VHH binders against UV-B-induced protein At3g17800, chloroplastic. Designs and how they scored, part 1

No score or structure here was measured in a lab: all are predicted.

Target 1, 346 residues: UV-B-induced protein At3g17800, chloroplastic, of Arabidopsis thaliana (Mouse-ear cress) (q9lvj0)
Amino acid sequence: ASSASNDASSGSSPKPIAPLQLQSPAGQFLSQILVSHPHLVPAAVEQQLEQLQTDRDSQGQNKDSASVPGTDIVLYRRIAELKENERRRTLEEILYALVVQKFMEANVSLVPSVSPSSDPSGRVDTWPTKVEKLERLHSPEMYEMIHNHLALILGSRMGDLNSVAQISKLRVGQVYAASVMYGYFLKRVDQRFQLEKTMKILPGGSDESKTSVEQAEGTATYQAAVSSHPEVGAFAGGVSAKGFGSEIKPSRLRSYVMSFDAETLQRYATIRSREAVGIIEKHTEALFGKPEIVITPEGTVDSSKDEQIKISFGGMKRLVLEAVTFGSFLWDVESHVDARYHFVLN
Structure headers, positions and changes below count from the first letter of each chain, unless a header shows other numbers; antibody chains aren't numbered by Kabat.
ipSAE, averaged over its two directions, is called F for ESMFold2-Fast, E for ESMFold2 and O for OpenDDE. V2 adds 0.75 times the mean of E and O to 0.25 times the DockQ between the complexes of E and O.
Where letters were taken out, [cut] stands.
The coordinates of atoms that the task and the answers printed are left out; those that the model quotes come from them. Centres of patches stay.

## First folded at step 4 (VHH)

Design a3 (from a1 with Y53R; framework vhh_7d4b_2; at its last look DockQ between E and O 0.14; V2 from the best seeds 0.00; counts 0 for: pae E 3.0 > 2, placed apart)
Fold by OpenDDE, look of step 4:
Structure a3 (fold): chain B 346 residues (1-346), chain A 121 residues (1-121)
Amino acid sequence: as target 1 above (346 residues)
Amino acid sequence: QVQLVESGGGVVQPGRSLRLSCAASGFTFSEYGMGWYRQAPGKQRELVASISRSGGTTNYADSVKGRFTISRDNSKNTMYLQMNSLKPEDTAVYYCATVYDSPWLHTFDYWGQGTQVTVSS
């Protein structure tokens, strides 16, 4: 009686392609396609958007039915609200699927959810720190700005990628989310810049004239808005905002951004859609978990329950570059979907 | 179209009170956190107060804590700022904005045109 050892092949559950698990029917469908046939995702998205449009149109027609008795109006409004929320969730997940597809096309794996490490060092950054593929996804001008952003976050530690720091998990998540927003902003600006460059509309193309553009205080506000996240400064080891002035390499794109008026700058710094913001939040939560933030009666954030994590500076660099790239792709896919479904509120 | 319209600004003496209102339209007001910002001449725009979607959580700048109260009425799509014990330092343009109720993001999506508040003797 030969005991056939049933080698139960521990079917290693395929590593998720992305940290956020999509829940809507459309999102689940797209998740399957992302794994099996990623090249079909654009076509599948078009079909899902058509369905969303049909649903939206059908709901609009029912609003005009003035004949609903008063008691039923509340119920009808609630149902309509629920349907709209469902459509929004579906749209968020469609946008996420498209961002994930862009990473796949670039052959870049997304960082997995941050979990307690079995590593004796306690390091959470088990992902590869190689970032060259991410760097190549951006224009040279945009990459210069990204490099400056990294310098602001990592400070003097940019050259010491193997060193490990103990940092608040919440702070790391905030830096990640802020970097996504910065990537979204940079992509928007870079697209305009590249277009104007191609059209030769950019003021000052040929002559190397050293116009000492006086540092208009206004660009300090966006860098200060990104840098004024008090938490980014804390990560940089208390480097006083005064010292960062010297190492920022003048970039053409920086000069271009500095030429913006305050209104234009604010517009470009604003995420256009709630769906895009929802994706940033959900993706960040999927990576770092839901923070246990208690707001004190005094209105301050109690971070006493914040988890401390150990992460290398190389690991942080990888996260920041991924985040910026994620934001860049989010701009592209938002614009693509808006052209078809018209959901961006201008 | 998303619109935020501020009202209730004006010129007042120190120690007096004002109540600002922000009327929202073109979006589901109850789904957004809201906030008040101010910008004084030659200064950066700063957060004054924020309120969660449900109104259950409020946040204040230290400079206005105990003097200002933010509130909202979702049935009226309106947010309020009660400003008591006004000081000359409170002189600014006050802006209403949507605030994403996120632990990760302190981003404003939509802004009003602002209302001038002037505190002078």
Scores: ipSAE 0.149, ipTM 0.511, lowest interface PAE 1.4, mean pLDDT 81
Fold by ESMFold2, look of step 4:
Structure a3 (fold): chain B 346 residues (1-346), chain A 121 residues (1-121)
Amino acid sequence: as target 1 above (346 residues)
Amino acid sequence: QVQLVESGGGVVQPGRSLRLSCAASGFTFSEYGMGWYRQAPGKQRELVASISRSGGTTNYADSVKGRFTISRDNSKNTMYLQMNSLKPEDTAVYYCATVYDSPWLHTFDYWGQGTQVTVSS
């Protein structure tokens, strides 16, 4: 391989900033900025998105001219496909760079590619396992769902974090990718949930009842106490105290999710763009490799030739929390970029 | 645009053979695991055989194991199903499909229109 071009100050040579190495000119440029001046990444991204928009608008004009007689449609189609692939790769790498920036702003390092270490135990999880920063990145309602997700993956023994397990590398990668999908879904739903709560609460916040909103009996007690005073009852004239009290009775994010019909759940569980799916795939492949798998008739994965790895439960917890956070950031980043350069297919 | 086109179906007597083909276009065929599915009238669609993206690994339903052989030619963007010793219970519409569009996400995105196989004396 020609390594001289690949180590030109685009990242820390002994330790890359992220497991996926960016290949496009935009991606290589953004990788350099991420290491040297991460605060400049948003401006650099805006410049790249404006260039993408200009390039796509030019292809739209060329598409119209290709409909005229005498145009070599085979050559035009091949050139257009190449340009579309280049724009897709560039856009994917912009999304990835923005997600990496969000991790850097949170002072959370992404785990490196999973490989055997020189550790005497043979464990692959030599990365830092401090999860407190990751836990603080999510709303309390979202974190409740994340905690339940961790409990399902690790079992009730989430406190047995120093134990080491031997597990399929492919299975760990599948859990990681599923956790990215889950984080994306959770952020999408949480944003809708928080917006609906805000729209039903009058501006100027009556008190800090958002923290105590789970105490629905306390709110009802306040409402009853006010209505039992004759002087207050006589002056009640233009405000719906009953509707206001009912509007501050919150439900958990779990209850909100369970209220969706099947069509809405399926729509929210789907990644909105091919580009976001692409970086989930490439990021997971950068971490765990490129598997050779088939599906059994029962719908399970047959990975009989898969590598086994040793990982502590603490290392696994760190991977899952990172994956959920990655998905959550990806939702935000995808939405931000789509507002500037429309690419999400409806 | 993405297309999967099956061919090679027909009416055949029990004990005979058929070879199904699936021509793929509009996507990078070599990056996908592929499969053959079948659906008998009034029954759920079932996976008959699957093949890894390189062709190095295959899997079969018990009902067809030893009789059917799945293969692929990535240079021709084509997958095949050799169906030997056909039985009346093999009568179904056979579909080619991607088995997974991502090794990690396991979602199916592309399906053919299907080709009818009828095994009848």
Scores: ipSAE 0.205, ipTM 0.677, lowest interface PAE 3.0, mean pLDDT 76
ESMFold2 (binder alone), look of step 4: mean pLDDT 84; pTM 0.848

Design a4 (from a1 with F27S Y110S; framework vhh_7d4b_2; at its last look DockQ between E and O 0.09; V2 from the best seeds 0.00; counts 0 for: pae E 2.6 > 2, unsure alone 61.9 < 65, placed apart)
Fold by ESMFold2, look of step 4:
Structure a4 (fold): chain B 346 residues (1-346), chain A 121 residues (1-121)
Amino acid sequence: as target 1 above (346 residues)
Amino acid sequence: QVQLVESGGGVVQPGRSLRLSCAASGSTFSEYGMGWYRQAPGKQRELVASISYSGGTTNYADSVKGRFTISRDNSKNTMYLQMNSLKPEDTAVYYCATVYDSPWLHTFDSWGQGTQVTVSS
C-alpha cells in the first residue's frame, strides 16, 4: 500500500550524468553502468552490439519467410520497419552512452539542462567557467581552429568573460548544434591531417611555401563547399573566410583544409549517419528544450514567444567548447561502433 | 517520422460548422509543430493555421481568424481544426503537415493526403 510507492520516491534520482535521459533497455543499462562501474562500459557496449547484430540477422530470416506463398507481405513489412526503428533508437543510445563515457574519462561534467535559475542574477550558467580540461582534449592544430571559432562567436568580448548577455534560448541552441557539427568536422579532418603528418604526406609541401596561394584559393573553396551544403550551412562563424583571411598566419590545419577540393570538403562536412544527426538533435533539445515557435501564413518563423535567457560570455564559451568536444567525441564513437556493427552508409 | 491522415471533410451549407482531424502515427507526435493548409483548384496552397508542439502558441491566416480554431491532443496523436461559420470561399482540399521536426537541424516535412471540404448550396 503506502510503503510500496516510497521506494521510488525515497530513492530520489541522483544528479543526471547527462542532460539526455536514455529510454531503451540498453540505454538504461549502460546509464547505470556509467555511474556504478564505468570501467565495464566497453564490455557492456560490445555485448549490446552483439545483440543488435543477432536481431538484425533474425530480420533477414523473417524476410525470407515473408516471400513464401500464403503469408501477409504487408504485415511482415510493417514488423520489419518497426524492428529497424527499434534497432536505430537503441544504437543511438549506445552511441550517446559512449560519448558520455568519454566526457567522464576526461573528468569533464556535461552541462545540465538549461533551466530558469534561482540565482538572484537570473543567469542560467551555473556551471564552472574554468575550461582547461576541455582545451587539452584536442590536438594543438585542432585547438587553433576551435579558438578561432570561439573568437567569431564571442567577437570582441572574447576577453570580457564576466559580462552578461540576454539572448534567445533558440539562438543559443542553434550555436550549440552548429558547434557540435563543427567539432565533428574538425575531428574528421584532424585525424587525417595527423596521420599524414606522421607519415610525412602533407599536401603541397610546407605550408609556409604555399601559404598565400592556399589561403586565397583554399578559403574560397572551403567557403563555397560549406555554404552549398545544407547540413553544414548552419555553421555561423567557425569557417568564415574573414576568420581565415584575418589571421596573421594561417593555422596548419586551416591550410590543410583549404587544400581540399569542393567535393572532398562537402563529404567531410556532412554527418555520416542518421543516428549521429539524431544524437545532435536530441542532445541539443535536452539542453535547451523545444522552443515555442510557429510558422506565419507568410512562411516566416514567429519566435516572439521564445524564452530569453541571461548568460555570461564565460558561460557561453564553456557551452561552445563542450559542443565542439561533443562533436569530436561523436566522430570517434561513430567510427568505433561502425567497425563493430556496420551502420554508416555515407 | 510521422504518417499523417486527415479526416472529417464533407459537403456543408454556408454558415455551418465542420471539424477536421489529423491522425498521426509512427514517430512521437508531441515533438512536432503542426499546421493546416488548404488548396482550392487552380490556387496556391496556403497556410490556414499553425500550432506549436505544446499547443501553447497558435497562428491563423486573416481569412479564418475568429472562425477557425486549431488544437491538438498529444495523448491521442491528433490535431484538429474546428471550422465555424463556413463560407463558400473556404471550399478546398485541406492538408495537415508538420512544419518542422527540429529547430536545431534541418529535416523534411511530412504531409497528409488531404480531405475535401465543400461549402455550397
Scores: ipSAE 0.264, ipTM 0.671, lowest interface PAE 2.6, mean pLDDT 77
Fold by OpenDDE, look of step 4:
Structure a4 (fold): chain B 346 residues (1-346), chain A 121 residues (1-121)
Amino acid sequence: as target 1 above (346 residues)
Amino acid sequence: QVQLVESGGGVVQPGRSLRLSCAASGSTFSEYGMGWYRQAPGKQRELVASISYSGGTTNYADSVKGRFTISRDNSKNTMYLQMNSLKPEDTAVYYCATVYDSPWLHTFDSWGQGTQVTVSS
């Protein structure tokens, strides 16, 4: 009686492609396509957007039916609100699927959800620290700005990628989210810059003149807005924001951004759609978990429940570059979907 | 971009009540979380109250809890702040904003011009 050892092949559950699990019917469908046929995702998205449009149009037609008795109006409004929320969720997940698809096309794996490590060192950064593929996804001008952003975050530790720091998980998540927003901003600016460059309409396109770019106070505000996340400064080991201003290499794209008026700068720094903001939030939450933020009676954030994590500077660099790239892709896919479904409020 | 216009500010005595209104332009008011901020002279802007897009969730600063009530009427594209038992320390410019209640993102989409509230004897 030969005991057939049933080697229960521990079917290693395929590692998720992305940290956020999509829940809507459309999102689940797209998640399956991302795994099986990622090249079909754009076509599948078009079909889902058509369905959303049809649903939106049908709901608009029912609003004009003035004959709903008063008691039924409340119910009708509630149903309409639920449907709208469902459509919004679906749209968020469509945008996310497209961002994930862009990472797949670039052959870059997204960092998995941060979890306690079984590593004796306690390090959470189990992901590869190679970032060359991410760096190549950006224009040279945009990459210079990204490099400066990294220098602001990592400071003097940019050369010591193997060193490990103990950092608040909340702070890391905030840096990640801020970096996504920065990537979104940079992509928007870079697209305009590249277009104007191609058209030879860039202000000051003559190579030679060392024009002393007077430190326009306005760039201090965006750097201050990025730096005014008090927590980014804390990550840089208490290096006074005053000291980092001197080492920022002038970049062509930086000079271009400095040429913007305050209104234009604010517009470009703003996320256009609620869906895009929702994606940033949900993706960040999927990576770092829900922060337990308690507001103290004094109005301060009680971070006493904040988890401390150990992460290498190389791991942090990888996260920041992923985040910036995620934001860049988010701009692209938002623009792509808006052209078809018209959801961005101008 | 949603345009926001605040109204209802003024000068009141301590213990009195004031109601602020924020009117939003556009048809997408119901899609946004909203909030009231205030900025006193020489102080940083602070969140006073926030309300979810549906009105189902409200948050208040501790300094105003039990005194202020945030509400919205999506059919009128208007948000309100009922301020009761006003104190001199409530003196500030009050701003209406679209808020994304994100623990990760302190993003604002649109801000009003603000309305002055002065509480003085």
Scores: ipSAE 0.046, ipTM 0.474, lowest interface PAE 2.1, mean pLDDT 80
ESMFold2 (binder alone), look of step 4: mean pLDDT 78; pTM 0.789

Design a5 (from a1 with S102R H106E; framework vhh_7d4b_2; at its last look DockQ between E and O 0.01; V2 from the best seeds 0.00; counts 0 for: pae O 3.9 > 2, grease 26.3 > 24.2, SAP .767 > .668, placed apart)
Fold by OpenDDE, look of step 4:
Structure a5 (fold): chain B 346 residues (1-346), chain A 121 residues (1-121)
Amino acid sequence: as target 1 above (346 residues)
Amino acid sequence: QVQLVESGGGVVQPGRSLRLSCAASGFTFSEYGMGWYRQAPGKQRELVASISYSGGTTNYADSVKGRFTISRDNSKNTMYLQMNSLKPEDTAVYYCATVYDRPWLETFDYWGQGTQVTVSS
């Protein structure tokens, strides 16, 4: 009697491609395609958008039917609301799938959900800290801004990537979400900048004249960009730009941003769609968990339930760069989808 | 291995001066904010003075403001605390440590073994 040792192949559940699990039928379908045939995701998205359009059009036609008896109006409205919410969810997941696809195309793996580490050091950053692939995804001008953003976050520790910091999980999530929004903003600005550069219509011609533009305290513009959306306000943990004197290197893109009037700046700093905001929140929650923000009766945030995590500065750098890149891609895919489905409320 | 070694402590009379030194090794000293802490008998450890990685920013506890001066020489991997007009209340073990440049990032602090400063008549 040969005892067949049941080698319970611990079927290592395939590591998810992304931390957010898509739940809608369309999202689940796209998730499968992302794994099996990522190159087909754009085509699949087009089909899903056509379906959404058809669904939206069908609901619009039913609104004009004046003949619904008054008692049924409430039910019909509720059904309509539910359908709208479903479409919104589907659209969010479509956008997310497209962002994930862009990371896959770049051969960059998304950071997995932060979980307690089996590492004896207690470090949660089990992901690769190599960021070169992420850095190359951006224009040189945008990367300079990203570098300055990293300098504000990490300070003097940008050179010490192996050192470990202890930080609240909530705060890391806030920094991540803020960085996503910043990436979204930067991509919008960079696209305009690159276009104007190509058209040679940039304000202040090509003259390399050394104008020592005095270090105007550029701290104000960063805060304005992060604070604009009230729903994201909970994630706008003020990256206190009171960073110690990390020499923010003057960048061309920074100068360009500084040339914006307040209205233009506000517009560019604002996330256009609710769906994009929803994705940022859901993705951040998938990574770091749902923030249990308990506001004390005194109006203070009870951080007593906040989990402290250990993360290397290299790990943090990777998170921030991913976040900025995520935001950049989110702008691109939002614009792409809007051109087809027209969901952005101008 | 990271090491912080304090020196310059001793017994002095009130009104006298001492200069503490902290020699750092085993890490990139110039990348870290540094500070002096002190712990008196039966009291909690308190930050006395801090200095940014570049030396461009300094902070002092109110109790030592105007009397103590923190400085650093990154070329020598050394931080200093000039203590003037010493008072009996300044009696404590003084510790050299890394300090955070970002309040929201808590790093593992490196600490020295401490040096005793005693101010007595």
Scores: ipSAE 0.036, ipTM 0.384, lowest interface PAE 3.9, mean pLDDT 81
Fold by ESMFold2, look of step 4:
Structure a5 (fold): chain B 346 residues (1-346), chain A 121 residues (1-121)
Amino acid sequence: as target 1 above (346 residues)
Amino acid sequence: QVQLVESGGGVVQPGRSLRLSCAASGFTFSEYGMGWYRQAPGKQRELVASISYSGGTTNYADSVKGRFTISRDNSKNTMYLQMNSLKPEDTAVYYCATVYDRPWLETFDYWGQGTQVTVSS
């Protein structure tokens, strides 16, 4: 209840609930419900999905008229294309609304469109640098991977979050979009990892897949084979030694990901639906605008009109954490909706 | 279904002009940077001109600067190439294509069928 005071704003003008403005009738409807009656969003989404299903079924019924001689097949094909495009746009916006709902349920406000602030520094990041809510939204194993991702992006400035840099807006947007895709990938892999971890616990035989550790201990045990007790103690001590002083913090998810063959890794790195791809692009565009670039005849990118922005490393951290969380939620939302309205084709 | 359809090619004498058009459908044309490529017999395909999604920036190969002008009309989903002062060296099949997808995500390029331009006496 005390969280209600966190919603206070000094202005009476409506604030966008998310940077991307939804344009379809379904999207506008869901945007209104998200603000006014968020508890009704699941029912409203089910209604919109039923309408999409009815529209798709009607398109199938019209194919019989196209099979009759004398019908205008070109007209029916063109109408079917228009309806399919509208269904895809509507579905995109339903998925986006559900991602926004997950942020609202977590009490995390999405960052608004990036623009210079009234701050004298001119920096664009007016959002808070405190990110504990975002960090708590992920499994411990997934968060370890997210932290590594942040370290790679921020480098030596991971500990100096007040520092401000002037960076290409295009580059920040590319980091954001890549981080959304990374979050999608991480959630997909983490779900498989958590399921396999559960199965390994139940049958007890899951530890046999780590024979390399046993082989290393077995080699050392041969020299100590005069006593069988050191062999058992070495295995138990190996487990105890890894718990030693928390100096070694291995990531089981990182190891799991590195065990994938190239085909599996490529499949998991792919965004499954056209709708999810469209959401990532439109959301990122809503945040950073559409860059004015061309390709030179030499094949290089000409981004001479690209805008420079000032952003603190804390602001960058907040953007990356939001991006990863957005991707994670997008995976869940895509899977949830696909179970009710089948649209994922691979 | 994505379609890029070129038109306006033909046979012309040196020094004359042609205007190529590229009609686009099946995608949101205004979201894509576009370009004109050409391929002469026995040569590699080369980018002749490119234009940003808005039409606000353009780039040209040195061999056509000052003679060719790329433009687009996003309300008609059409890109153009005005080719003035044509030379025999401009003889090629000209293709319209997307030159990049949206800058945040990688996708495949789309190509037209091509239109022949022949400059000869």
Scores: ipSAE 0.279, ipTM 0.709, lowest interface PAE 2.9, mean pLDDT 77
ESMFold2 (binder alone), look of step 4: mean pLDDT 83; pTM 0.842

Design s1 (from a1 with D101R H106E; framework vhh_7d4b_2)
Fold by ESMFold2-Fast, scan of step 4:
Structure s1 (fold): chain B 346 residues (1-346), chain A 121 residues (1-121)
Amino acid sequence: as target 1 above (346 residues)
Amino acid sequence: QVQLVESGGGVVQPGRSLRLSCAASGFTFSEYGMGWYRQAPGKQRELVASISYSGGTTNYADSVKGRFTISRDNSKNTMYLQMNSLKPEDTAVYYCATVYRSPWLETFDYWGQGTQVTVSS
């Protein structure tokens, strides 16, 4: 009771180690291993995936055996649906545990919650905001794109990280979720780029200087990649169409993305599995709380009762870098799991 | 497969009431914000009412405020529209639809086939 009442120590977040509490039997088991023996998580995950595959194969065989005379087939279908939902939840929590483990290996503590504290300043960002480790986790090419993403969100405030703003909690959460999706996209692209670079088959020609046309196209491609996330631009603070382009710097990975056809770009920008989408939503909800929103007759979100939070721009940068890194790790762990247990893909 | 099935439409005299139902399947209904749209011949489709994922918050078009009530039962995967004091101007095909999957991410709309409501003497 007293520990909960005075639960502030300088440094890493206290237990739990992540905002989302895992509820499935497998998830609870993996949560215990993450705390006590994190080096055993990969082996525990393999065992859980083998069990899920065995259960799925057994369900397939039972379906093929046809109905038993006099048996309620409606009950059989209901049990099958429940098992599918349980497998989906278990896969979501396996993905989450693997992402959390990657943060632990990187010695980065996840933000535990974005909520008003008893801090006299009223700020939500009372957790450490040091970003050096998060910045070093990405390839140089990927980080060039992350810098441009931060510039779109923070604008001129990238030079004023100690300033505090009162901002919509809903919009911060939407920026966080959009940044997770962007990190997933960037890691997918970077993985292909690094492979082609290693094989010496990157699109040819010297690209030391970028023309204004190439820069404009790269800006348009970057906008297209994040166009489904309008909240990303919300924190740029009055960014006009004129100012927007000047915030975007040339990058190697951006030039590479510009070589993609429209279909390839759209495919790469899409989260592959429903389980990964579910984890992005659940993680963001655990971090920010789930607001009650409705749509107006005009088709816009009713933000009239939106909760406002006080946060520094350094705190915003920390959240965005964490989100991009979360998405990056999510791509890696989803690919790892898919190789062992095939997802139903979007 | 996602399915939204409307029911409860019909022909009714002015001043009477109808209750529309929307039965959802193939997705986790409790995670979605929902809405009722209507379209009369020669007019654009309009949102008449929306409801949050939990049912705790609702919004209405000015033309139906005080007459229509949107509600949902997440245990039954069903959304309702209680339509009181119906007017000839309410004559339209009524559609149920998802309006957001989560407050955090941009989502795609799922739509029902529609149910006809006709208010005439």
Scores: ipSAE 0.395, ipTM 0.716, lowest interface PAE 2.0, mean pLDDT 80

Design s39 (from y5 with Y102W; framework vhh_7yz9_2)
Fold by ESMFold2-Fast, scan of step 4:
Structure s39 (fold): chain B 346 residues (1-346), chain A 120 residues (1-120)
Amino acid sequence: as target 1 above (346 residues)
Amino acid sequence: QWQLVESGGGLVQAGGSLRLSCTASGSTFSSYHMGWYRQTAGNEREWVAFINTGGSTTYADSVKGRFTISRDNAKNTVYLQMNSLKPEDTAVYYCAAGFRTWLKSHYDYWGQGTPVTVSS
């Protein structure tokens, strides 16, 4: 019997608040705070970031001293690599805890896993299909873009949310991951739009009188997101962008993004930190499991063994809206953390 | 371009041990699932062992308990420790790299192969 044994037992919750289980000491501590005192999570994060900064500064001094003749350079480099990986993992889990806290504030429960249910139907979508809270979390301008994203994924099935389909688990996971990245992009763009709108410096003014077909077909933001993630278009049936034009509506945010130069658009479409990329990957893996690879003797992938899941289109809409919201929250928390602690890639 | 180079093959007596190495040239080794395959003349390539990015391992039934796959991300190298070798283990051994994440497409790379001969 020891204190360490008592700490281990506190991790035995009857229900998880999020699909990814945090493993670092800081992550485990933040998980406990999320359950017991969620309002204290921001303060706890500040404490953990200060500790990471101190540890990183100390490691920087040790790395510098390793260049002195007579120092064991190989040993110090190996220790530095391990500490850098540990700090990256800790930062990932801090970002995750902050995202989970934002979902809790919004009174939205994260989907715990995408796996076959215990009932005879084998369906994965046992969660409620009502998504009103998720829809109301975004600015009106941002939600116009989210609606078009859903139209690309679901097509005419947006009118038939009770129908169930069997679809590759791999494809659904790819759509989820792509939707997280799209939400991150949309929030970044929306944040800039709202700022310029408040300052009354939006470029060229509103072009709301333009034809809906013209704006829907020519949207750089929408096309860039689809081009960056081909699996989103493949899930929608692989039809050309013009085939979805009739379902796609004009958007104020879309018109705003069309004013961006190519460099700015590419920068906004990129996930800034390696830690944010890592958390998107780990979160998606926690939901869907690891994407399995079967390599043939020729070095190609055998997709014939892809696991099929049964899901309603309402369940798919719920997953996509959660994913977009996760990405939106990730941009918010990454920006907050980056202002206080510089990431490895920054 | 990403390349795999195998080494460590050779002649060994039955019951002996051999350690194969496979070194990758590139900066993304830690993102790849690594595997070992073997092939004898006139037969299709046979999977031997797999190690994922997290270090979890799986083995073919014919080598379980005898072979151990491991990786050293700092050296961009994957290893296959072969113990209690049998004449049936005689083959050309190939290193393979598979890459798939939820955010990125998979890639498949193969080494040139290293011969292993187990005598009576």
Scores: ipSAE 0.257, ipTM 0.584, lowest interface PAE 2.0, mean pLDDT 78

